# Ledger of designs, part 11: VHH binders against Fibroin light chain (FIBL)

Target 1, 244 residues: Fibroin light chain (FIBL), of Bombyx mori (Silk moth) (p21828)
Amino acid sequence: SVTINQYSDNEIPRDIDDGKASSVISRAWDYVDDTDKSIAILNVQEILKDMASQGDYASQASAVAQTAGIIAHLSAGIPGDACAAANVINSYTDGVRSGNFAGFRQSLGPFFGHVGQNLNLINQLVINPGQLRYSVGPALGCAGGGRIYDFEAAWDAILASSDSSFLNEEYCIVKRLYNSRNSQSNNIAAYITAHLLPPVAQVFHQSAGSITDLLRGVGNGNDATGLVANAQRYIAQAASQVHV

## First folded at step 24 (VHH; from P_FK with Y58W)

Design R_W58
Fold by ESMFold2, look of step 24:
Structure R_W58 (fold): chain B 244 residues (1-244), chain A 122 residues (1-122)
Amino acid sequence: as target 1 above (244 residues)
Amino acid sequence: QVQLQESGGGLVQAGGSLRLSCAASGFTFDDYGMGWYRQAPGKEREFVALISWRKDTWYADSVKGRFTISRDNAKNTVYLQMNSLKPEDTAVYYCAAGDFIYVWESTEYDYWGQGTQVTVSS
């Protein structure tokens, strides 16, 4: 076990928008005050910034899509639930064990619908910042709020699909979010876990360009209503093409 | 009116075993992470073991394989089974309750017990 504590007394200037995924992510994160982030969220933020700095598109796409979802969850003053994500996770892991992915395929529509509704919340950081405490995250209302799912089997599948040291570090931190008493932390853990399932990750890989445009618009302080709609459209298109 | 009451400490020979208990009251025990820390004279308090509300567990490298943390939610009690004790395990052992997210930050625990002495003779 290691202790991860970083505190800085030094002023950190805002990153310049140079068009790269790392600057897009960094500028979008500036809209969420550090006092609104747990230490675990700050650690995930750092992993995603490092991942966005890699030279390969897959790492950049994953970092962008995860960042958008996490910021969306943090933009809800009243948390939703993890039901859509938990269903994707459980149906996928059941499919891996059984060879039958029909339940997984059926879970994708509700999950990506939930993702799309969360993307609407990101724009509220720009156009309605005084109302964040009243924003309500999407909730499907399943038993237990989606806090219980096959976390370890999901991460076995995620880690088996990649040798990335970033994913190993992320697993440790997401497990802390999963084990938190805080429901928002649990919702974020479920989202990240569902996002990183290999066939789900492919959807975000294909739609990452539109998500990057959305985050850039938000990071520049622009009303991103049209960019949200565009990202939702590309996600839906990519999701319709899932093969497993 | 939160209380964390440790018990089960004492003197034991090297190679022996002890079981520490921490009885909790005044909060919803089932929702909390529970942990054990220890402090020897002249040393900083150090992490020993942690168990989350889901019963996932973590251990310091120095005790891994020898100590086992567990919880009984019906009795609002967390345990530390200490086997193969060594003189370097001599310390005051503290029970703590908090959110698992902050397990590496002692300041992130909401509640602390008063401690129980464990002394391992050579």
Scores: ipSAE 0.210, ipTM 0.627, lowest interface PAE 4.7, mean pLDDT 85
Fold by ESMFold2, fold request of step 25:
Structure R_W58 (fold): chain B 244 residues (1-244), chain A 122 residues (1-122)
Amino acid sequence: as target 1 above (244 residues)
Amino acid sequence: QVQLQESGGGLVQAGGSLRLSCAASGFTFDDYGMGWYRQAPGKEREFVALISWRKDTWYADSVKGRFTISRDNAKNTVYLQMNSLKPEDTAVYYCAAGDFIYVWESTEYDYWGQGTQVTVSS
């Protein structure tokens, strides 16, 4: 189940550039009962907390965005699928091999639409907690539910883009989620992998402030519809500027 | 009903080999991770090897290079090939089915076998 807590103004960061991302992330993870988290999810949670407290701004931005998305995935009563994420992963890795990124550019709309739908679920923790268990996670629909994609090629690209020890540790844990039989775990693995692809990570770098504001607003117990819309708008704007 | 039936245990001299089998029924085998664990008398159960539904594998450091886990989805069977056996490998070996388990962490396996004894003589 999900437990919602009120946060004091003293514990709400205004902007993630001052390191306050760690308190926002820590409070956000309290929304999800530990009985609803696998051991692998608990380990991802710890890596993201460390990234938010010890990492550079890009790592902090990534930790905020990943936390929001993972909590949304865990909060849906009926898991969606990994199809949008798998398509962006496969299209990107195909582009790296072939030099043709047209498929990748086409995959971005559905993927960021999927991300935007997940942000709506975060607001539902506040405004409709009794019904969230019956919500259905976003699904694009495809054969196999998006469980088949080039996981290793994607992570080769992710790890090559950064010398971050956080990402090496995260790779090991995300590989456990990828290898799980549980569809929710598979969806989270695909989401994290897609999120960390270098051009995609730049979108979340540019929109991290709005996602942080959303998590703060939800933590205050307010209807955050405007903050969701704002985060969706910043993500869409950043996504329109992707150049590979 | 779900069944996990281990076989292939026995007495073997140090340096020898054994192949353990675990036949599974009553669930969709192809979607499950399969693992081997062992427990020596007076010791805690310890992780030996794991193979995912994708056939990715993980091993305890103490068995890497000597043991090989594999699966045959057509036969609903997981195997543990144990080579270069040492007396410290003496234990009851358990087959398990569930999600992937990482060494040093507890996980929820859905099903466990009853175990098969492996004894390695000096």
Scores: ipSAE 0.106, ipTM 0.553, lowest interface PAE 5.7, mean pLDDT 82
Fold by ESMFold2 at other seeds, last read:
Order: C-alpha cells, then structure tokens, then sequence
Structure R_W58 (fold): chain B 244 residues (1-244), chain A 122 residues (1-122)
C-alpha cells in the first residue's frame, strides 16, 4: 500500500487524546445514573459528545472540561452553590462594560478553587458510589446562592467570541437550566456560563490534557485521586497566566 | 389541595382580544414555571407560552407577537393576553405548573388546570 501526501504529519491538526476525546467523554458519562439526568442535561451531554468529535482542539478541550465540571456537580447528593461562578460572570460582564477587569481578576482565584473542590467529587463516583447522596458540593456562600447574575450579557460575550454553531444550541439548553427551580441545575448553568467566558475558556483549553486523563481514569473505573490532584495543579498554573 | 383555575375564555370575533387568567393555590407558586397549552378539536395538545419563576418567557411561533404571558406572584396568577385573534386560535386552553426545563414534555408538569374554551369566529 503506497500513500502520497502533500503535507507532513506535523501539518495535520492534532486533537486531544489522539482522536479519543469523544470516547473518553462517553465512558465518563456512563458513570452518571440516567435517573440523575434531566432532559436538559441529556441534551448538553449530546452537544458535548458532538463537540468532542470535531477535528479542532478548542472544541475538544471545551467538551472535556465542561463534561468534567458537569459530572462533578452531578456527583454531589447535596448541591453546593453558584456563588463563585456568578461572581466571575458578573465581574467579567462589568469589565466588558467599563474596561476595568480588576474585579474579574480577583474573582478567578475563588472560582478555580471552587472548580478544584468540585473535581474531588468525580472520584467518588468510582470509589464511593453508595455515599454520593451524602456528598456535599462546595459552597462559597452568598445571597440567593448565586442563582441570579447577568446571564444574557455573558452569553452575548460568549457568542460574539466564537463562530461555533454548538454554542448557539448550548445557549438554549443552558438557559433552561438557568431557569429551573432546581438548584443543581442552576449551579450547572452558572458553571457552563462561567467556563465559556473567553479568558476562562483559555484556562481550560490549556489544562484539557490533565482533565482528559482524569475522565479516562474515572471512565475505566480507576481510583483517580492522583489524577484529580494533577488536574487541579494544571488548572491553577493555567489560571496564573490569565491576561485580560 | 392543589388547584389551577382558568378563566377569561369565551367567544370573540377575529381580530379581537381576550385575556386568560390562571389562579393557583396549594403550592409554592413563586418557585414554579407556568405554561399555557391548547388543544383544538381533532388535534394534539400543543405548547403556547411559558414563563419561568424569574419571568423569562417562551412562545410558540404561531403566537409570537400576538400573545403575551405574564405572572403576578402576589396574586398567584399567570395571564395570557391574546391579541389579533384568528379562527385558528380556537381551542381549549390549559394552564400548567412545573419545573421550567420540561418545556416540551407535557407529562413532566406537576399540575394541570381543567381548561377554558376560546372560540374565534370569522
């Protein structure tokens, strides 16, 4: 068999996990009981699987990072709150309006700390499945639990930053989660919205490899304690490099 | 006991207006999404309008620009203002209460009203 190419191997865009990102995501989602997934969550799951199947790194990285965060939120029997995410969202949108991003920069530490605490819950799906109902999601504490924030302004910025048709579909579904009376749904909506803000998305873009390793470990049924710690470390390093 | 009681239906000429009301009791109204659905003779029940606990609204394409859903949480009441009515709007209109994320799954609503007839004549 003879193959003649006009391009070298290093000209072909590389993907996450050598084209296995959608499989990694699919296996990780199998650990979440279908009875814990609303129709809206199932729709987000399908969007993320489709994004993970795209040929570009950015789509794959976003799908992996969102999947990890959503599964982490679903792994808590007692939901945390959306306060850290809401603060990031409001501080970012205020920065867009004013040109002053100091508040946004200050909001990043608590937000990524909260993300890291949520990642600890992913491992519980594998090592303590019978204890999930007693697991408590992390909470920063604020009035209203972070359920009210500038959702539309945030999504205006997200959609303006990308040509992806997946984000338009995701906006419609995330708006349903945002409008749910269920606090876990509201927390997931806030997380996705905060995650997709352009400077925040870059942190997850840079840390996607470690997050993929975490999801693979969980999907294979392995104790992922070390993989959680590694993902937390790469997220913190990427977050220290944010420039706005 | 939970009750959803519709009112304001009736006969109206094409181009006219009606305002439907749905008074709710027996549950925490402020936390619920509220919706209006309709069923014409010989047709499946279909979505008309939806309003969340935070007052975000959604409409069927067939009623956009003509119908307005609103809620008064102090009165535990949801409204449907129907303007520029057409004969095709003739149906029994139902009020429903549930979690907002189940917009298209009518079986996911916790409570339904008995319905009120709207008839639009040419």
Amino acid sequence: as target 1 above (244 residues)
Amino acid sequence: QVQLQESGGGLVQAGGSLRLSCAASGFTFDDYGMGWYRQAPGKEREFVALISWRKDTWYADSVKGRFTISRDNAKNTVYLQMNSLKPEDTAVYYCAAGDFIYVWESTEYDYWGQGTQVTVSS
Scores: ipSAE 0.027, ipTM 0.533, lowest interface PAE 7.1, mean pLDDT 84
Fold by ESMFold2, last read:
Structure R_W58 (fold): chain B 244 residues (1-244), chain A 122 residues (1-122)
Amino acid sequence: as target 1 above (244 residues)
Amino acid sequence: QVQLQESGGGLVQAGGSLRLSCAASGFTFDDYGMGWYRQAPGKEREFVALISWRKDTWYADSVKGRFTISRDNAKNTVYLQMNSLKPEDTAVYYCAAGDFIYVWESTEYDYWGQGTQVTVSS
């Protein structure tokens, strides 16, 4: 059997079974019914499980953050939009092209505030699943719902930041979501892309512990209201310290 | 009524070319991904090419560099330009329309055509 614990003393844990992040995200994914997952989303889920099984913290943090974002978008019965993600993606890629990141820096607070609010939907899978059918997913509102952004420029920057074979495979699958006619799939593609932008990924790298705690609480069937608030606080703190 | 009608098949010598067409009606063509699959006698249906509503394209390894998929949204038509044909390209070619196209399986397609025969002689 697997147990995920954090000890504050010198006691050596017995019976280590799974990686902490891999077990956590696997249990959280169980709260999303397979009928709510396209084949492409199932493939992303498998990539993220493999990333969470890696020995390095960065891969684990990335897998946890992406899992949280995707589950938030899948939890509501009425799709939201990709507007917050598209804005930060376009602001970032404009910065890469121009050398001027002022617009990107201005987009970070609103984006991470929106991401933090999305975490509340993850907790609703446990405490109020019957009402999620009628809830609208994460939305900011903009022309076109945020479906149009510089996808290829963003992924050029993402892939240039790392030699990870997982990112290359993920690019192919996310490109399918980006190309779907389904707006929910487009939203998920945008949020994955935004999560992986190098400065954004740095925020999630620093806040991953709190996001892991949230996903563990939800995955165990617990009301995670306090864990949502804690994750929101750590994300906001990490976002305030970003330098581009 | 939704219809996908393939055309342009026939007999061609190895090294030759054909252009397949698939005319679509009864649905919002511009919103759909379109694909081509083929089935040789005694074999399973296999993926050939697909094109999204954004016009991004994917190809099977066996046809890369020889086949080109394209679409004309004004005519509700998808095309498969087939160059440098080989005897192993002999098959019935099927047009398909759908979403969430997973390149290895047909369960994501909403509509299928009746097929058009392509025969490549040695």
Scores: ipSAE 0.192, ipTM 0.609, lowest interface PAE 4.6, mean pLDDT 83
Fold by ESMFold2 at other seeds, fold request of step 25:
Structure R_W58 (fold): chain B 244 residues (1-244), chain A 122 residues (1-122)
Amino acid sequence: as target 1 above (244 residues)
Amino acid sequence: QVQLQESGGGLVQAGGSLRLSCAASGFTFDDYGMGWYRQAPGKEREFVALISWRKDTWYADSVKGRFTISRDNAKNTVYLQMNSLKPEDTAVYYCAAGDFIYVWESTEYDYWGQGTQVTVSS
């Protein structure tokens, strides 16, 4: 069944209107300024900064959520894998082809669980900066590390759902990350692709205020443990309401 | 020792075809992106074609529809099939290998071949 779920006023995500998202994003990127980044990752960073400068909530929310995930992937000294993202992508694209989204619904828990672990890594930039070199990114485990998935089918669905010039540009850049031999680049490509799938993007749309608070806290140099927990709670609530 | 060796260049009449080969050794070929670049005297190096480890392909606008890049991982070889050749295709053609991102960005290559001359006469 399809139902329209409405949050009460006290459940509305924190407002990130009026362009302040670009400042939060810019300060957050400073924490990973000394990490090795490919030119493709720098190009994604530029796209996300431009999206954050738009006046609409949806663009700002997407830019904030993607930035948080990318920073998390860059924070770990040892990359995790793309398995949770690949499972979401493959099960969604299978659902589009078959009309059966049961597998997609089952893939969301592990994916958002790994998103929550990534949010913890962002806080580690502040509270344990010297230990990040040895930290290990989240890994679900699967054959091939999640590098093989229906990339083109996923992006067909993403681009069909929106008339955004940013998404067309982002597709080209993410395809370069997807085609890299570097596992960190592959993980970021899978994360961005999974994030932008329409029902997944709605979870981040609803959670963006709490993710912005987390990035602001980290950007100010504060221990953001409570803000991580709050962002995880909002993501879990939004994920429980996903419809396709 | 890593080696990229191009072959198949030569003199051909306009409208003709050539197939370039690049045999690779000394590294794990299956993981690498492979590309072809060309340089005429007095000009800067020009991107021609790329093929990723996944076998996704990209072409310069000037060769699209006429050239085809392919790879045979069992033979550690990348190919460039060049059809409908024009005098403007005259150049030294170089094979290159690296991470697909870095091969895409012409300044960040792990390995280069020595080049093979292609000359297209009118």
Scores: ipSAE 0.049, ipTM 0.562, lowest interface PAE 6.8, mean pLDDT 83

Design R_W58
Fold by ESMFold2 at other seeds, last read:
Structure R_W58 (fold): chain B 244 residues (1-244), chain A 122 residues (1-122)
Amino acid sequence: as target 1 above (244 residues)
Amino acid sequence: QVQLQESGGGLVQAGGSLRLSCAASGFTFDDYGMGWYRQAPGKEREFVALISWRKDTWYADSVKGRFTISRDNAKNTVYLQMNSLKPEDTAVYYCAAGDFIYVWESTEYDYWGQGTQVTVSS
């Protein structure tokens, strides 16, 4: 049987993959053809590689989680939408504005369920690459495809929660993606923004080890079906503990 | 068949104001980012201001606080309000349309206008 790296909620690793998170990310990005990456997406890729090279777990976890989400959106030949991300972003910013996070808490299950399903697309780069060109990317369906949401309020909250210089640089690039005419660029901007919302980032902080195992398996050319299931389980467990 | 037609240029005294217009046709204006660029004789074309389809704006440092870009989607027109003009603002001003995202790394606009002359006298 396959050895699966397991994390309990109480034993978070100090370094992802013994400090090799940047290598794991780099190999995973190799599965996305450069012709599918805009210049802005290439710049995000470089920021995430630099974050993965930092000595702190939080930067590494954020880089791994964002990379997985972006690769999932780029893996299918037909762009999906931003609906799940836009909903959780608006629910969170409404909570920040009002002090009432009930709507945000209700949005978390659908959002993380959607994120978990997106991990299956990453595994399909290995096990069924020929069918991906005709596949639709991650989508929930909603009016306008989720391209309209409270982008600036979300980033105000993200930047207020941390004094990381990487987040300031990332904001500038993600704002360009948000302002693009291209729907896939808009989708990626929404998912990066959603991943960085402070309570969402905590979920990925807790589950980053399992996501890293998945990206390593895919990067090595392995069928990662069991690693997808494991990552989905850790994400769901971490999401159930969010208190805002 | 795409056309960007600038207007509103001319001669103005330093400290004065001028409003440029760029009328667009032949594409879905509401979906495009719009920009203003300028070129003085012997110099490269340089960025002045951008407005996205969402109406988010960016300005060159040299014009911040003096110039305002805006758009009227009902008229398929982008504007550049130029206040507190200086002789160094003298240039041919060009309107451009494209995907706003690519300006950050290099300017790749799909369409360009013919330009309108702005001359600011001392």
Scores: ipSAE 0.210, ipTM 0.644, lowest interface PAE 5.0, mean pLDDT 85
Fold by ESMFold2 at other seeds, fold request of step 25:
Structure R_W58 (fold): chain B 244 residues (1-244), chain A 122 residues (1-122)
Amino acid sequence: as target 1 above (244 residues)
Amino acid sequence: QVQLQESGGGLVQAGGSLRLSCAASGFTFDDYGMGWYRQAPGKEREFVALISWRKDTWYADSVKGRFTISRDNAKNTVYLQMNSLKPEDTAVYYCAAGDFIYVWESTEYDYWGQGTQVTVSS
């Protein structure tokens, strides 16, 4: 199991506490089943399915949030960039080194805005599937396209925050994605890394129920426009509570 | 037109050293992961060492601490420095280029060299 913050007193049981997240995630993955996936992406998918089947909320929440981001990246025919994720990663690691998190706080808006755009792409798998192969994923634009960031410093912080076998296995696989020559693989590595930064992971911990509802709606073949808006609202609300 | 040409193999006494080179042409070398694999007679080809486009490295357990992979992007060349050689290191060594993700599925590498024989005598 993944444990990001052991000091929270506000954990409340949800639909995802009984293993239902593994089923929701599995159905959502079916929408990108015919995409050309590398073996490393398939290995991440396997880890996330196992995490989603755990009984604890934190593992399920992490699996749901990461799955949503990965599916969004696999949905667009032309990959976007990882600039929002790379900026969050670099700003956070700079904050850890310096004690100054102002840059990190400023990076959160663009990052969670980008996450919100990705949630819209997931809904498009249902309502406009034939046109996604011509779409371009969300992009902010930056030098290097978000391929350059402090990968090892970020993962040092992630692994220090939790004693989880899932995170150790995930680190090894994400490092392979980070080292791939394929830009889609690099983008996915950046977004997984950003999602797992301790304060970012807390946002997804608080908003996972709404993301699960979205994935369930999409997995059932439903137009999930209202669920996207709801997930975006919960993410924005949780992001406003970040205290570093 | 893509070429991977290995060199530096030969006969060496146990405990000795060799440096293998693999000169690459016909593709954008800087963007590729490069690897060394080996195959002893009657055995499957096995992973030895790998270096990514970022120059991160991975090694098989059997060679860690003895072998060093490196790359010179200006010369489009990858190297395998082999120290403290053992008779068990005797094999044909192959250079490969491809996406790093496919390390243990050797049939998915884009390009392979012809191989160079390394023989370690006791």
Scores: ipSAE 0.095, ipTM 0.573, lowest interface PAE 6.0, mean pLDDT 82
Fold by ESMFold2 at other seeds, fold request of step 25:
Structure R_W58 (fold): chain B 244 residues (1-244), chain A 122 residues (1-122)
Amino acid sequence: as target 1 above (244 residues)
Amino acid sequence: QVQLQESGGGLVQAGGSLRLSCAASGFTFDDYGMGWYRQAPGKEREFVALISWRKDTWYADSVKGRFTISRDNAKNTVYLQMNSLKPEDTAVYYCAAGDFIYVWESTEYDYWGQGTQVTVSS
């Protein structure tokens, strides 16, 4: 009945990509480097590069997951909509306000399904780049295209979850994207906001390894079809564990 | 074609108030961010205030608490209420329209007005 407390190098969680998450996302960003990016998107890109360079897993995981989503949104020549993201944002903030999270739980399937479609767009940068400028991004369809949601209540919850200086800076920049008249900017604002909601962020924290593999494959110019499927599976698995 | 016309400038005593207006035409006003900038003699043009299509507002630190930007979408007009005016507020004030994402801290907007003179006497 002697308690043995042992650790091995193989049992300790590794840093994302052996501490080279910044290199992975930098190579992935090159695929959208020649797209027309707003100054706000460039500022988010720099925040995420800095986060990926930190020594903690949570910062690296957040940087990787956000980068993947933003690159996906920039991949299509015609923006989709923000409906899935806006729904998860509104249902979460309604849950915080009311104590009833049933609507939030119902919003997760459509949202992570939308995320999965966006991951497919990332692979298309490698296997079908000539057609992406004419493609339409994923859209769920809803009144107003998902441009209206409770932005400030969502960010109150996000900022309350962490004292990170990156989140405070990111809030200011995402608020500029949210206030843009450009639908692609609005979609990216909604995605980032939805991603950073505390229970949603846990899904991406748990799936960051598979998303990193996807970004590395794309960054190296490889057909990443299998890596997309793998990331989708890990996201779905992590999403099934959400308990609010 | 797009037009932005400022009005309401003039001479005012220090501590006084003025209200600037900018009437817009030729574009879908409701979709645009609107801003006020100013340029004093011998100085570069500087940001004063911004209001988004959602009516979120931003102000330069030098005017925060004294100036208020607002918009009336039914009249296609943006306003700048200037209170507690100081001699250093003396400038030509310009109305600008653009996408909010591009107008923050930028002097390159889609459209600019001709400007209206504000002079604050000590």
Scores: ipSAE 0.156, ipTM 0.619, lowest interface PAE 5.5, mean pLDDT 83
Fold by ESMFold2, last read:
Structure R_W58 (fold): chain B 244 residues (1-244), chain A 122 residues (1-122)
Amino acid sequence: as target 1 above (244 residues)
Amino acid sequence: QVQLQESGGGLVQAGGSLRLSCAASGFTFDDYGMGWYRQAPGKEREFVALISWRKDTWYADSVKGRFTISRDNAKNTVYLQMNSLKPEDTAVYYCAAGDFIYVWESTEYDYWGQGTQVTVSS
């Protein structure tokens, strides 16, 4: 299991409390054909399914948030960039080294805006699948497309926050994605890494119920426009309360 | 077109050292993953070492601590420094190029060299 509870709101969203996250993410993954996934992505999918099947809230919350981000990146016909994620990673690791997190706080708006765009892509995967092959993933724009960032420093912080064997296993797989020449793989590596940074993980810990509702709606083949808006609102609210 | 040319193989005594080179041309070397594989007569080709475009490295357990992979992007060349050689290291060594995420499985390399023989005598 993932242990990120030291930053958590103690209130548990209804959907995760009943242990439904494993079924929800499994159905959401069914909308992405296995032949469209690299072996590294298939391995992450299995880790996230195992995390979602744990009984604790933190594991389930992490699994739903990561699943949403990965599926969104895989559904875009033309990959975007990793600039928003790279900025949050670099500014966070700079903050850990220097004690100054002002840059990290400034990076959160663009990052969670990018997350919100990805959530909308997930809904469109189900209701407009024939048109998503032409879609372009979100792009903030920066030198190098956000492919270069403090990967090892970020994962040092992630692994120090938990003794979970899932995170150790995930680190090895995400490092493969990080080292790919394929930009989609690099984008996914950056977003998983950013999602798991301790203060970012706390935002998703607090928002996981709304993300679970979204994935359930999408997994059932429903237009989830209202659920996207709701998830975006909860993420923005949680992000405004980040403390480092 | 694309060429991978290995060199530096030869005969060496057990405990000795050898440095293999693989000169690459015909593609954008800087963004490719590069690997070394080896094949002894009558055996399957096996993984030895990988280096990514970021210069992160991975090694087979049988060679870790003895072999070092490196790359010089200015010369479009990947190297394999082999120290503390054993008779079990005797094989034809192949250079390969591909996307790092797919090169674990050997069948996903885009390009292969012709190989260079390494023979370690006792």
Scores: ipSAE 0.196, ipTM 0.629, lowest interface PAE 5.1, mean pLDDT 83
Fold by ESMFold2, fold request of step 25:
Structure R_W58 (fold): chain B 244 residues (1-244), chain A 122 residues (1-122)
Amino acid sequence: as target 1 above (244 residues)
Amino acid sequence: QVQLQESGGGLVQAGGSLRLSCAASGFTFDDYGMGWYRQAPGKEREFVALISWRKDTWYADSVKGRFTISRDNAKNTVYLQMNSLKPEDTAVYYCAAGDFIYVWESTEYDYWGQGTQVTVSS
């Protein structure tokens, strides 16, 4: 019950899939070719499956949202960049140091726009798998592709906000993705880091039901065009309510 | 082609210091993670230290606080400064270069050096 109080939002469903988020996640992961999964990605997949098996909504919501984002990043044949996530991370950590979160609030629109574009790639996994090698991940554009940001300050804030043992293990694995030569790995590290920042996590907590529906559609091999649109709408609505 | 050449090994008394160097050629050094491993007689190769392209570092518990890994990208060289040496540190020390470096899994390294002997006497 302790984790729920950290992310308390009055409107959030108690149980995404009646304790079956791990099954939804597992089927969605099976749609991603093993050749697209590094050992680090497989380790994150295991952490998220374990989180999805927990009885509390917050763990399940986090696991579902992270899984969707990671699968979306892995679905692009040509990686995008980490600029939107890096801007969120840097502006949030600057806000923690300074008390001024105006930059963070301004970074949210581009970040959730980037997330929404990535969700379109998940549907392509089902309806156009042969075209994935030509897919281009969304890119905001910035110097260095968003690979440089305050990683340690962000994770200090994430870990300070929760006592979860899953987050400690996830930090170690995400740090290896952050330190990889591979830009897709760096993009995933930035996405996970930005996702877990407490105000951002609240957006995904509120939209987790729609993201679960999307992953279920994908996992069942269904055209998920409408489910993508619905998830994008719920994310945008939840993002409009962020106040720091 | 690709070469990793260790140097700086030798015989040293317990409590002493050594500085190992690993000069790299034939690949884009700046983009690689670099590591040090060691193998004592009759034992399997074990992790010692790792430094990423971002210069983040990891150490085995047995050397933490005594050894320091660093890199000089202008010289394509990684270093291992070894202080407070113990007889247990006696081994052949290998440098390695790779991506997706997992602290405990040597199979993720693309390139290995030939090794340099470090012997710590009582």
Scores: ipSAE 0.110, ipTM 0.569, lowest interface PAE 5.8, mean pLDDT 84

